# VH-VL binders against Lon protease homolog 4, chloroplastic/mitochondrial (LON4), part 6

Target 1, 223 residues: Lon protease homolog 4, chloroplastic/mitochondrial (LON4), of Arabidopsis thaliana (Mouse-ear cress) (q9m9l7r79to301)
Amino acid sequence: VIALPLPHKPLIPGFYMPIYVKDPKVLAALQESRRQQAPYAGAFLLKDDASSDSSSSSETENILEKLKGKELINRIHEVGTLAQISSIQGEQVILIGHRQLRITEMVSESEDPLTVKVDHLKDKPYDKDDDVIKATYFQVMSTLRDVLKTTSLWRDHVRTYTQACSLHIWHCLRHIGEFNYPKLADFGAGISGANKHQNQGVLEELDVHKRLELTLELVKKEV

## First folded at step 6 (VH-VL; framework fv_mosunetuzumab)

Design u5 (from a4 with heavy chain Y33W)
Fold by ESMFold2-Fast, scan of step 6:
Structure u5 (fold): chain C 223 residues (1-223), chain A 121 residues (1-121), chain B 112 residues (1-112)
Amino acid sequence: as target 1 above (223 residues)
Amino acid sequence: EVQLVQSGAEVKKPGASVKVSCKASGYTFTDYWIHWVRQAPGQGLEWIGWIDPYSGGTKYNEKFKGRATLTADTSTSTAYLELSSLRSEDTAVYYCAREYDYGSGDYFDYWGQGTLVTVSS
Amino acid sequence: DIVMTQSPDSLAVSLGERATINCKSSQSVLYSSNNKNYLAWYQQKPGQPPKLLIYWASTRESGVPDRFSGSGSGTDFTLTISSLQAEDVAVYYCQQYYSYPTFGQGTKVEIK
């Protein structure tokens, strides 16, 4: 798949993310992917630049423009997200996160745009009827319900979720009540005020109970 | 009612390819992984691979890499197994099976009825 | 690959008597973080697909009669049928899901 670097945050499964693609070759490749009935790319968070103290969009765009092949693959996290290309309007591309990916190798060092081979990742199986994981799940659920009831922040964050909650809080509360454990963990992390490193940690965690615990810590900070 | 309904028996010559279908109904197709397992006559069960219908992602048993291709069509809720370069040793009943719970276990609550693939010269 | 070995290959048990099937894994299928054994048992009758009986080594699937029970931990597991009935004649398979799925070779249960 085409490897798309993300400068500010990882793409969490179940969320929309708009990106701007300035490179005509990358944009053309994404449009071709959509036409081929395989409208997918890999979305990978950029690693921190050891010499850079700024997150300005201008500096980020200059870095993305310069990074090609081996340099780009060394500057992105190995674990990312399979991204469905939902729409392309000029330079704006809307991505939908599906599942976790791990880069296994680069297809070609001289290839432009960067294309990588990936392993599709799958959560480690868990016993959903186990009382311990069930307790953690209900703590995450309860905390999310409190966040959704008590702050206006949820209105902005849930807008980027693919199963969009209405402005009426009861629809959001009903909807999340039906989430399975991985989906709740991902949703909670995605709407939290977590920084990019914390969300990358959630994305990388294939043990569902541990992922729920990570999400619980993130959403507790909102209450 | 959850059902997995597979295509009918196939007879193939060595070197040919076969494509088996598995049509799902009674649940949200994209919420569950689909696995493929085969069973040679009078023998045990052998795992081939899985597909995630939501992402299209796949994983294969190393024994079948390069010969097996798993795909899924969400518009028809149908999963497919294509096996190429068939040999007599590939004669088996091929099953599709649904993973128990939203990716929570690689054990299987519902199975298709099986598709007998016979490879003979 | 985790290799699953069942014993015996076949057994004959009289109606109403106890049937015991053993399953050994080449490495532990106990996950230390959650203390769960990643092991399932299936029943297969001629001309039919396998049917899930037990998962997490000892949890009985809904609708499965209480005469079926699973036990064991780590590398050694047992499926017990406490009082064999005519409809229990079948081949039984253990399966690990600690890594990618592998199955035992099967144990055929027949009436004596």
Scores: ipSAE 0.584, ipTM 0.808, lowest interface PAE 2.0, mean pLDDT 86

Design u6 (from a4 with heavy chain T30S)
Fold by ESMFold2-Fast, scan of step 6:
Structure u6 (fold): chain C 223 residues (1-223), chain A 121 residues (1-121), chain B 112 residues (1-112)
Amino acid sequence: as target 1 above (223 residues)
Amino acid sequence: EVQLVQSGAEVKKPGASVKVSCKASGYTFSDYYIHWVRQAPGQGLEWIGWIDPYSGGTKYNEKFKGRATLTADTSTSTAYLELSSLRSEDTAVYYCAREYDYGSGDYFDYWGQGTLVTVSS
Amino acid sequence: DIVMTQSPDSLAVSLGERATINCKSSQSVLYSSNNKNYLAWYQQKPGQPPKLLIYWASTRESGVPDRFSGSGSGTDFTLTISSLQAEDVAVYYCQQYYSYPTFGQGTKVEIK
């Protein structure tokens, strides 16, 4: 799959993310992917530069335009998200996150855009009837409902998620009680005020109970 | 009522390929992983791989990597197994099976009826 | 890969008597973080696909009679049929899902 670097935050499964692709070669490759009925790319968070202390959104985006091939793969996290290419309008590409991916090797080294081979990641199985994980799930659910009732700022993030589900945000929010454990963990992390490193940690955690615990820490900070 | 209905028996020559279908009904197809398992006559069960119909993601048993291809069509709720470069050792009943409860385990609550693939002469 | 070994290969038991099938894994299928054993049992009758009986080593699938029980932990597991009925004649398979699925070779249960 084409590896798309994300400068500001990882793409959490279930969420929409608009990105701006200024490189015409990358944009053309994404358009071709959609034509071949394989409308997917990998979305990977950009690693922090250990030698750089002056970091702004515009500086990070400028750096992305200069990184190619081997240099780019060394600057992105190996765990990312399978992203459905929902639409392409000019330079704007809308991505929908599906499942976690791990980069295994580089396929296209001599040409831009960066193409990688990936393993499709799967959550470690869990016993949904176990009292311990069930207790954590209900605690996450309770905290999320509490935050959603009291915090208007989170409604913007919820809107980004729930637009994929139904005609109106409230219909999807009614269904939050029917979310399985992994979906609730992802949803809670994605609407939280977590920084990019915290959200990357959630994305990398394949143990569902541990991922629910990470999400609980993030959403509790919002109450 | 949950059902997985597979295509009919196939007879193939060595070196050919076969494509087996598995049509799901009675549940939301994209919510469950589909696994493929084979059973040679008089032998035990051997796992081939899984597909996630939601993402199209796949995972293969190393023994079948490069020969097996798993696909799914969500518009028809049908999963497919294609096995290439067939050998006589590939003679088996091939099963599709639904993974339990939204990925809570790689164990299987519903199975297709099986498709006998015979590879000879 | 985790290798699953069942014993015995075949078992003849009289109606109403107890049948015991053993399953051993080449490495532990107990996950320390959740204290669960990633082990399932299936029943297969001639001409039919396998039917799930037990998962998480000891949890009975809905609709499975209570004469079927699973026990064990780590590497050693047992499926017990407390009072064998005629319809229980079948081949039984254990399966681990701690890593990619692997199955035991099967144990054939027959009426004595």
Scores: ipSAE 0.627, ipTM 0.825, lowest interface PAE 1.8, mean pLDDT 86

Design v1 (from a4 with heavy chain D52E)
Fold by ESMFold2-Fast, scan of step 6:
Structure v1 (fold): chain C 223 residues (1-223), chain A 121 residues (1-121), chain B 112 residues (1-112)
Amino acid sequence: as target 1 above (223 residues)
Amino acid sequence: EVQLVQSGAEVKKPGASVKVSCKASGYTFTDYYIHWVRQAPGQGLEWIGWIEPYSGGTKYNEKFKGRATLTADTSTSTAYLELSSLRSEDTAVYYCAREYDYGSGDYFDYWGQGTLVTVSS
Amino acid sequence: DIVMTQSPDSLAVSLGERATINCKSSQSVLYSSNNKNYLAWYQQKPGQPPKLLIYWASTRESGVPDRFSGSGSGTDFTLTISSLQAEDVAVYYCQQYYSYPTFGQGTKVEIK
């Protein structure tokens, strides 16, 4: 799949993300994918540079214009998201996150845009009837309901989840009641005020109970 | 009621390809992984791979990488296994199986009836 | 990959007697973080697909008779049929799902 670097945050499954693609070669490749009825790409968060030179977000944006091929693959997180290409309008591309991916290898070092082979990741199985994970799930659910009821800030974040969720806050409250454990963990992390490292940690956590615990910590900070 | 209904028996020559279908009904097709498992005559069960119909994501047993292709058509609630470069050792009953409750384990609550694929010259 | 080995390969048991089938994994299928054993058992009758009996090593699937029970942890597991009935004649398979699924070779249960 085409590897799309994300500078500011990872794409969490179930969320929309607008990106701006300035490179005409990348835009052409994404349009061709949509035309071929294979409207998918991989979305990968850019790694923080250990050097002080690339610590700011503006320097991170500038680096994306320069990084190509093998240099780019060394600067992105190995775990990312299968992204559906929902629309392309000018330079704006709307992505929808579906499931976690892990980069296994680069297809060609000379290829532009960067194309990688990926392994589709699956959550580690869990016993949904186990009382411990069930208790954590209901704590996340309860905390999310409290967060969603008490502030207008999170209304803007939930708008990136689904179109239905954006209609009214009570639609979101109804929808989350029907979420399975992985989906609730992803939703809660995505609407939280988590930084990119915290959200990347959630994306990388395939143990559903641990992911719910990470999400619970993130959403508790909002209360 | 949950049902998985597979296509009929196939006889193929060595080197040919076969495509087996598995039509799901009685549940939301996109909520469950579908796995493929085969059983050679008088032998045990061997896992081939899974597909997630919602995302189209797949995982293959390394033994079948490059020869097996798993696809799903959400409009018809049908999963497909295509196996290429057939050899006599591929003679088996091929099963599709639904993973138990969304995300809760790679064990299988409902199975198709099986499709016998015979590879002979 | 995780190799599953069953014993015995075949078992003849009189009606009403206890049948015991063993399953060993080449590595532990116990996940320490949740203390669960990633092991299932299936029954397969001639001409039919496998039917799920037990999951999480000891949880009985809905509709499965109480005479079927699973036990064990880590690498050693047992399926017990407390009082064999005529309809229990079948091949039984263990399956791990700690990694990608692998099955035991099967144990054929027959009436003595």
Scores: ipSAE 0.609, ipTM 0.814, lowest interface PAE 1.9, mean pLDDT 86

Design v10 (from a4 with heavy chain G57D)
Fold by ESMFold2-Fast, scan of step 6:
Structure v10 (fold): chain C 223 residues (1-223), chain A 121 residues (1-121), chain B 112 residues (1-112)
Amino acid sequence: as target 1 above (223 residues)
Amino acid sequence: EVQLVQSGAEVKKPGASVKVSCKASGYTFTDYYIHWVRQAPGQGLEWIGWIDPYSGDTKYNEKFKGRATLTADTSTSTAYLELSSLRSEDTAVYYCAREYDYGSGDYFDYWGQGTLVTVSS
Amino acid sequence: DIVMTQSPDSLAVSLGERATINCKSSQSVLYSSNNKNYLAWYQQKPGQPPKLLIYWASTRESGVPDRFSGSGSGTDFTLTISSLQAEDVAVYYCQQYYSYPTFGQGTKVEIK
């Protein structure tokens, strides 16, 4: 798959993310992918290699244009997200996150655009009837419901998850009540005020109970 | 109520491809991973791979990578296994099986009835 | 790959008597973080697909008679049928799901 670097945050499964692709070669490759009925790419967060002062969006955008091939693969996190290419309008590409991916190798040492082989990752299996994980799940659900009811978080963040959650808070509250454990963990992390390192940690955590615990800590900060 | 119904027996020549279907009913098709498992005559069970019907994501047993292709059609609630470059040792009953619950473990609560694929010259 | 080995290959037991099937994994299928064994047992009758009996090493699937029980931890597991009935004649398979699924070779249970 084409490896797309993300400068500001990882793509969490279930979320929409607009990106701007200024490199015409990358944009053309994404358009060709969609033409061939293979509308998927890998989305990978860039590693921090500079101080916070150097992490401005302007500098990051210039760096993205310069990074190619092996240099780019060394500057992105190994774990990322399978991204469906929902639309391309000029330079704007809308991605929809699916499941976690791990880069296994470069394809033909392709430099422009970077193409990688990936393993599709699946959560570590868990016993959903275990009282401990069930208790954590209910704590996350309860905390999310409180946060969504008492703050404006649902207006600003939850709209990026699903169209069902973008209309009214009661639609969102009803919808999340139907989430399984992994989906709730991903949703809570994605709408939280977590920084990119915390969100990357959630994405990399394949143990669902540990991911729910990470998400619980993130959403508690919003209360 | 929950059922997985597979397509009928196939006889193929070496080098051919076969495509087996598995139609799900009685549950929400996109809520469960579908796995494929084969069983050669008089032998044990061998896992081929899984597909997530919701995302279309797949994972393969390394032994079958490059020869097996798993797909799913959500409009018909049907999963497919296509196996290419068939050899006589691919003669087996091929099963689709539903993962117990989404993400809860790769063990299987419902199985299709099986599809016998015979590869002979 | 985790290799699953069952013993015996076949077992003949009189009606009403206890049947014991063993399953050994080449590495531990116990996950220390949740203290769960990623091990399932299936029953397969001639001409039928496998049927789930036990998961998480000892949890009995809904609808499975209580004469079936699973035990063990780590690398050594046992399926016990406390009082064999005629309808229990089948091949039994253990399966690990700690990594990608692998099955034992099967144990055929017959009436003596």
Scores: ipSAE 0.248, ipTM 0.679, lowest interface PAE 4.2, mean pLDDT 84

Design v11 (from a4 with heavy chain G57S)
Fold by ESMFold2-Fast, scan of step 6:
Structure v11 (fold): chain C 223 residues (1-223), chain A 121 residues (1-121), chain B 112 residues (1-112)
Amino acid sequence: as target 1 above (223 residues)
Amino acid sequence: EVQLVQSGAEVKKPGASVKVSCKASGYTFTDYYIHWVRQAPGQGLEWIGWIDPYSGSTKYNEKFKGRATLTADTSTSTAYLELSSLRSEDTAVYYCAREYDYGSGDYFDYWGQGTLVTVSS
Amino acid sequence: DIVMTQSPDSLAVSLGERATINCKSSQSVLYSSNNKNYLAWYQQKPGQPPKLLIYWASTRESGVPDRFSGSGSGTDFTLTISSLQAEDVAVYYCQQYYSYPTFGQGTKVEIK
């Protein structure tokens, strides 16, 4: 799978993300992949010692153009997201996040674009009828309902989710009421004001109860 | 009712490939992982791998890596197992099975009826 | 990987009597964070696919008679049939799902 570096935030399962691919070799490879009927790539957050909030867009783009092969793989997080290539228009590529994956090895040291082998990750099984995880789930749901009802800016983030909530807040609240535990954890983290490191932590957490707890902390900060 | 219906028995020569189908009905196909398990005559159960029909993601038992390929066609609600480089010891009944709840356990509430694959010269 | 070992290989029990099947895992299948045992039990009759009986070591699947019960924790598990019926003649398999699924070799239950 082609490894796509993400400069600003990880791709959370269920969300749309537009990216801009300026490298014509990468863009051509994605177009070829899309012609194969099941067009997928891996989306991986860039590692960064400096605050992501202070990084300029032009500086980040310059870094992406310089990093190739082994240098790029050492600058991206090992855990990322299987991304469906929904559309390509010029330099703009729309990704849809599906589920977590982990880089196992690079296919070619000098390959451009970077191609990696991945393990497809799966949540650790959980007992959905257990009272403890159920209680955490209802706390997340209750907090999300409160935040979505009182904060109009959350609706902008919700628009990037595959099941759009742009028509009315009550339509969105009805929809999330049907979410299973992993889906609620991912949704809440993705629409929260979490920084990229916090969202990367959520993405890396395969224990669903622990992921719900991480999401609860993130959404509580919005109240 | 939930039902998994598999394709009919196959007889193959050593070195050939076989493709077994598993058609799902009575539920939302993309909401449940599909696993494949085989059982050689008079032997126990052996897990082959899983596929998530929603994402197309797969995982294989190391023993079958490189020989087994799992796919799913959401337009027909059908999962497939293709096994290549067949040997006599691949003679078995192959089952598809639905994971109990999406992401909540690798244990199986509904099973296909099984497909007997016989590998002989 | 986790190896599952059942005992006995076969068991003959009179109608109405108790049948007990043991299952041992090479590693603990108890997850300390949720205190759950990642273990299931299946029943398989000749010519049929396996049927789920028990999951999470002791939770009975809907529609399974209450004479079937699961117990145990960590590495040692038991399936009990409190009063064996004629329709219970089958091979029984334990399965762990703490890691990728592995099954015991099976225990054949017959009527004396």
Scores: ipSAE 0.462, ipTM 0.766, lowest interface PAE 2.9, mean pLDDT 85

Design v12 (from a4 with heavy chain G57N)
Fold by ESMFold2-Fast, scan of step 6:
Structure v12 (fold): chain C 223 residues (1-223), chain A 121 residues (1-121), chain B 112 residues (1-112)
Amino acid sequence: as target 1 above (223 residues)
Amino acid sequence: EVQLVQSGAEVKKPGASVKVSCKASGYTFTDYYIHWVRQAPGQGLEWIGWIDPYSGNTKYNEKFKGRATLTADTSTSTAYLELSSLRSEDTAVYYCAREYDYGSGDYFDYWGQGTLVTVSS
Amino acid sequence: DIVMTQSPDSLAVSLGERATINCKSSQSVLYSSNNKNYLAWYQQKPGQPPKLLIYWASTRESGVPDRFSGSGSGTDFTLTISSLQAEDVAVYYCQQYYSYPTFGQGTKVEIK
């Protein structure tokens, strides 16, 4: 799959993410993929720069356009997200996160855009009836309900979730009550104010109980 | 109620390909992984692979990699197994099966009725 | 890959008596982080697909009679039918899901 570097945050499964693609070769490749039914790319968070520009958005975006092939693969996290290309309008591309991916190898070092081979990751199986994981799940759900009821800060974040949650508060409260454990963990992380490293940690965690615990810590900070 | 209904029996010659269908009903098709398992006459069960109908992602048993192709059509809630380069030892009943719950493990609560594929000269 | 071996291959038990089927995995199917055994048991009657009986080594599927029980941990597992009924005549399979799914060769249970 085409590897798309993300400068600011990882794509969490179940969320929309607008990105701006300034490289005309990458954009053309995505437009070609978009002509296929359910076109896909891999979306991978850019690692912090070892030099002075690690926290500069404008410098990070400039470096992103200059990183190609082997240099790019060394600067992105190995675990990312299978991203459906929902729309392309000018330089704006809308991605929908589906599943975790792990880069296994690079297909070509010289070709633009970077193309990688991936393993499609699956959560480590869990016993949904286990009392310990169930308790963590209910704590996450309770905390999210509090966040959704008490503040309008959720509005922008829930708008990016693929299931409709942004129209009315009761609509969102209904939806989260129906979430299974992985969906709740992903949703909570995605609407939290977590930094990119914390969200990358959630994305990389295939043990569902540990992911719920990570999400619980993130959403508790919103209260 | 939850049902998985498979296509009818097939007779193929060695070297041919076969495509078996599995139509799901009574639940949200994209919420559950679909696995394929075969059983040769008088033998045990052998796992072939899984497909996630939501993403289209697949995983294969190494033994079947390169010969088996799993696909899913969400508009008809139907999963497909295509097996190529058929040999006599591919004679088996092929089952589709629903994974118990999303993310809970590769064990199976609902099974299709099975499709007998016979490979003979 | 993980090899599952059942014993015995066939078992004849009188109605109302206890039937015991053993299953051994070539490596542990216990996940230390959650202390769960990734093992299931199925019942298959002639001309029918397998039916789930037990998962997580000892959790009984909804609708399965309480005479069926699973036990064991790590590499050694047992399915027990405490009082065999006529409708229990079937082939029974264990399955691990710690790695990619593999099944035992099956144990045929019949009436003496």
Scores: ipSAE 0.060, ipTM 0.637, lowest interface PAE 6.6, mean pLDDT 84

Design v13 (from a4 with heavy chain G57Y)
Fold by ESMFold2-Fast, scan of step 6:
Structure v13 (fold): chain C 223 residues (1-223), chain A 121 residues (1-121), chain B 112 residues (1-112)
Amino acid sequence: as target 1 above (223 residues)
Amino acid sequence: EVQLVQSGAEVKKPGASVKVSCKASGYTFTDYYIHWVRQAPGQGLEWIGWIDPYSGYTKYNEKFKGRATLTADTSTSTAYLELSSLRSEDTAVYYCAREYDYGSGDYFDYWGQGTLVTVSS
Amino acid sequence: DIVMTQSPDSLAVSLGERATINCKSSQSVLYSSNNKNYLAWYQQKPGQPPKLLIYWASTRESGVPDRFSGSGSGTDFTLTISSLQAEDVAVYYCQQYYSYPTFGQGTKVEIK
């Protein structure tokens, strides 16, 4: 799959993310992918290098325009997200996150745009009826309901997740009540004020109970 | 109710290919991984691979890599196993099986009835 | 791959008596973080697909009679049928799901 670097935050499964693709070669490759009915790319968070002064978004954007092939693969996190290419309008590409991916190797004949082979990551199986994981799930649910009821700020984040959440806060509260354990963990992390490193940690955690615990810590800080 | 219904028995010559279907009903097809398992006459069970019907992503047992191809058609809720370069030792009953409850285990609550594939000259 | 070995290969038990089937894995299928054993048991009757009996080593699938029970941890597991009935004549398989699925060779249970 084409590897798309994300400068500011990882793409969480279930969320929409607009990106701006200024490189005509990358944009053409994404359009070709959609035409061949393979409307997916990999979205990977850009690493903070030891010399990064991350206070400048313009500096980060300059780096993205210049990184190609092997230089780019060394500057992105190995774990990312399978991204559905929902629409392309000029330079704007709308991505929808679906699942976690891990880069296994670079495709040597496809350096520009960077093309990589990936393993699709599967959550470690869990016993959904276990009391401990169930208790953590309900704590996450309870905390999210509190966040969504008491803060209007989070309404804007929630709107990027699903159409139902954009209509009314009650609709969103009811909708999340139907989430399975992995989906709730991802949703909670995505709407939290977590920094990019914390959200990357959530993406990398394949143990569902541990992921719920990470999410619980993030959403508790928002109440 | 949940059901997996497989295509009928096949007789093939060595070197041919066979394609077995598995039609799912009674649940959301894209929510569950589908696994394929075979059983040679009078022998035990051997795992072939799985497919995620949602993404089309597949994992194969290394023994079958390069010969087995798993696909899924979400419009008909049907999974397929294609096995190429058939040999006499590929004679077996082939089962599709659904992964337990939303990916909570790679163990199988529902199985297809099985498809007998016979490879003979 | 994790190799699953069952014993005995065949077992003859009188009606109403206890049947015990053993299953050993070549490496532990216990996940220390959740303290769960990634092991299932199946029953297969002639001409039928396998039927799930037990998962997580000891949890009985709904609709499975109370006489079936699973026990063990790590690498050594046991399926017990406390009082064998005529309908229990079948081949029984253990399966690990700690990594990619592998099955034991099967144990045939017959009436004496």
Scores: ipSAE 0.419, ipTM 0.752, lowest interface PAE 3.0, mean pLDDT 85

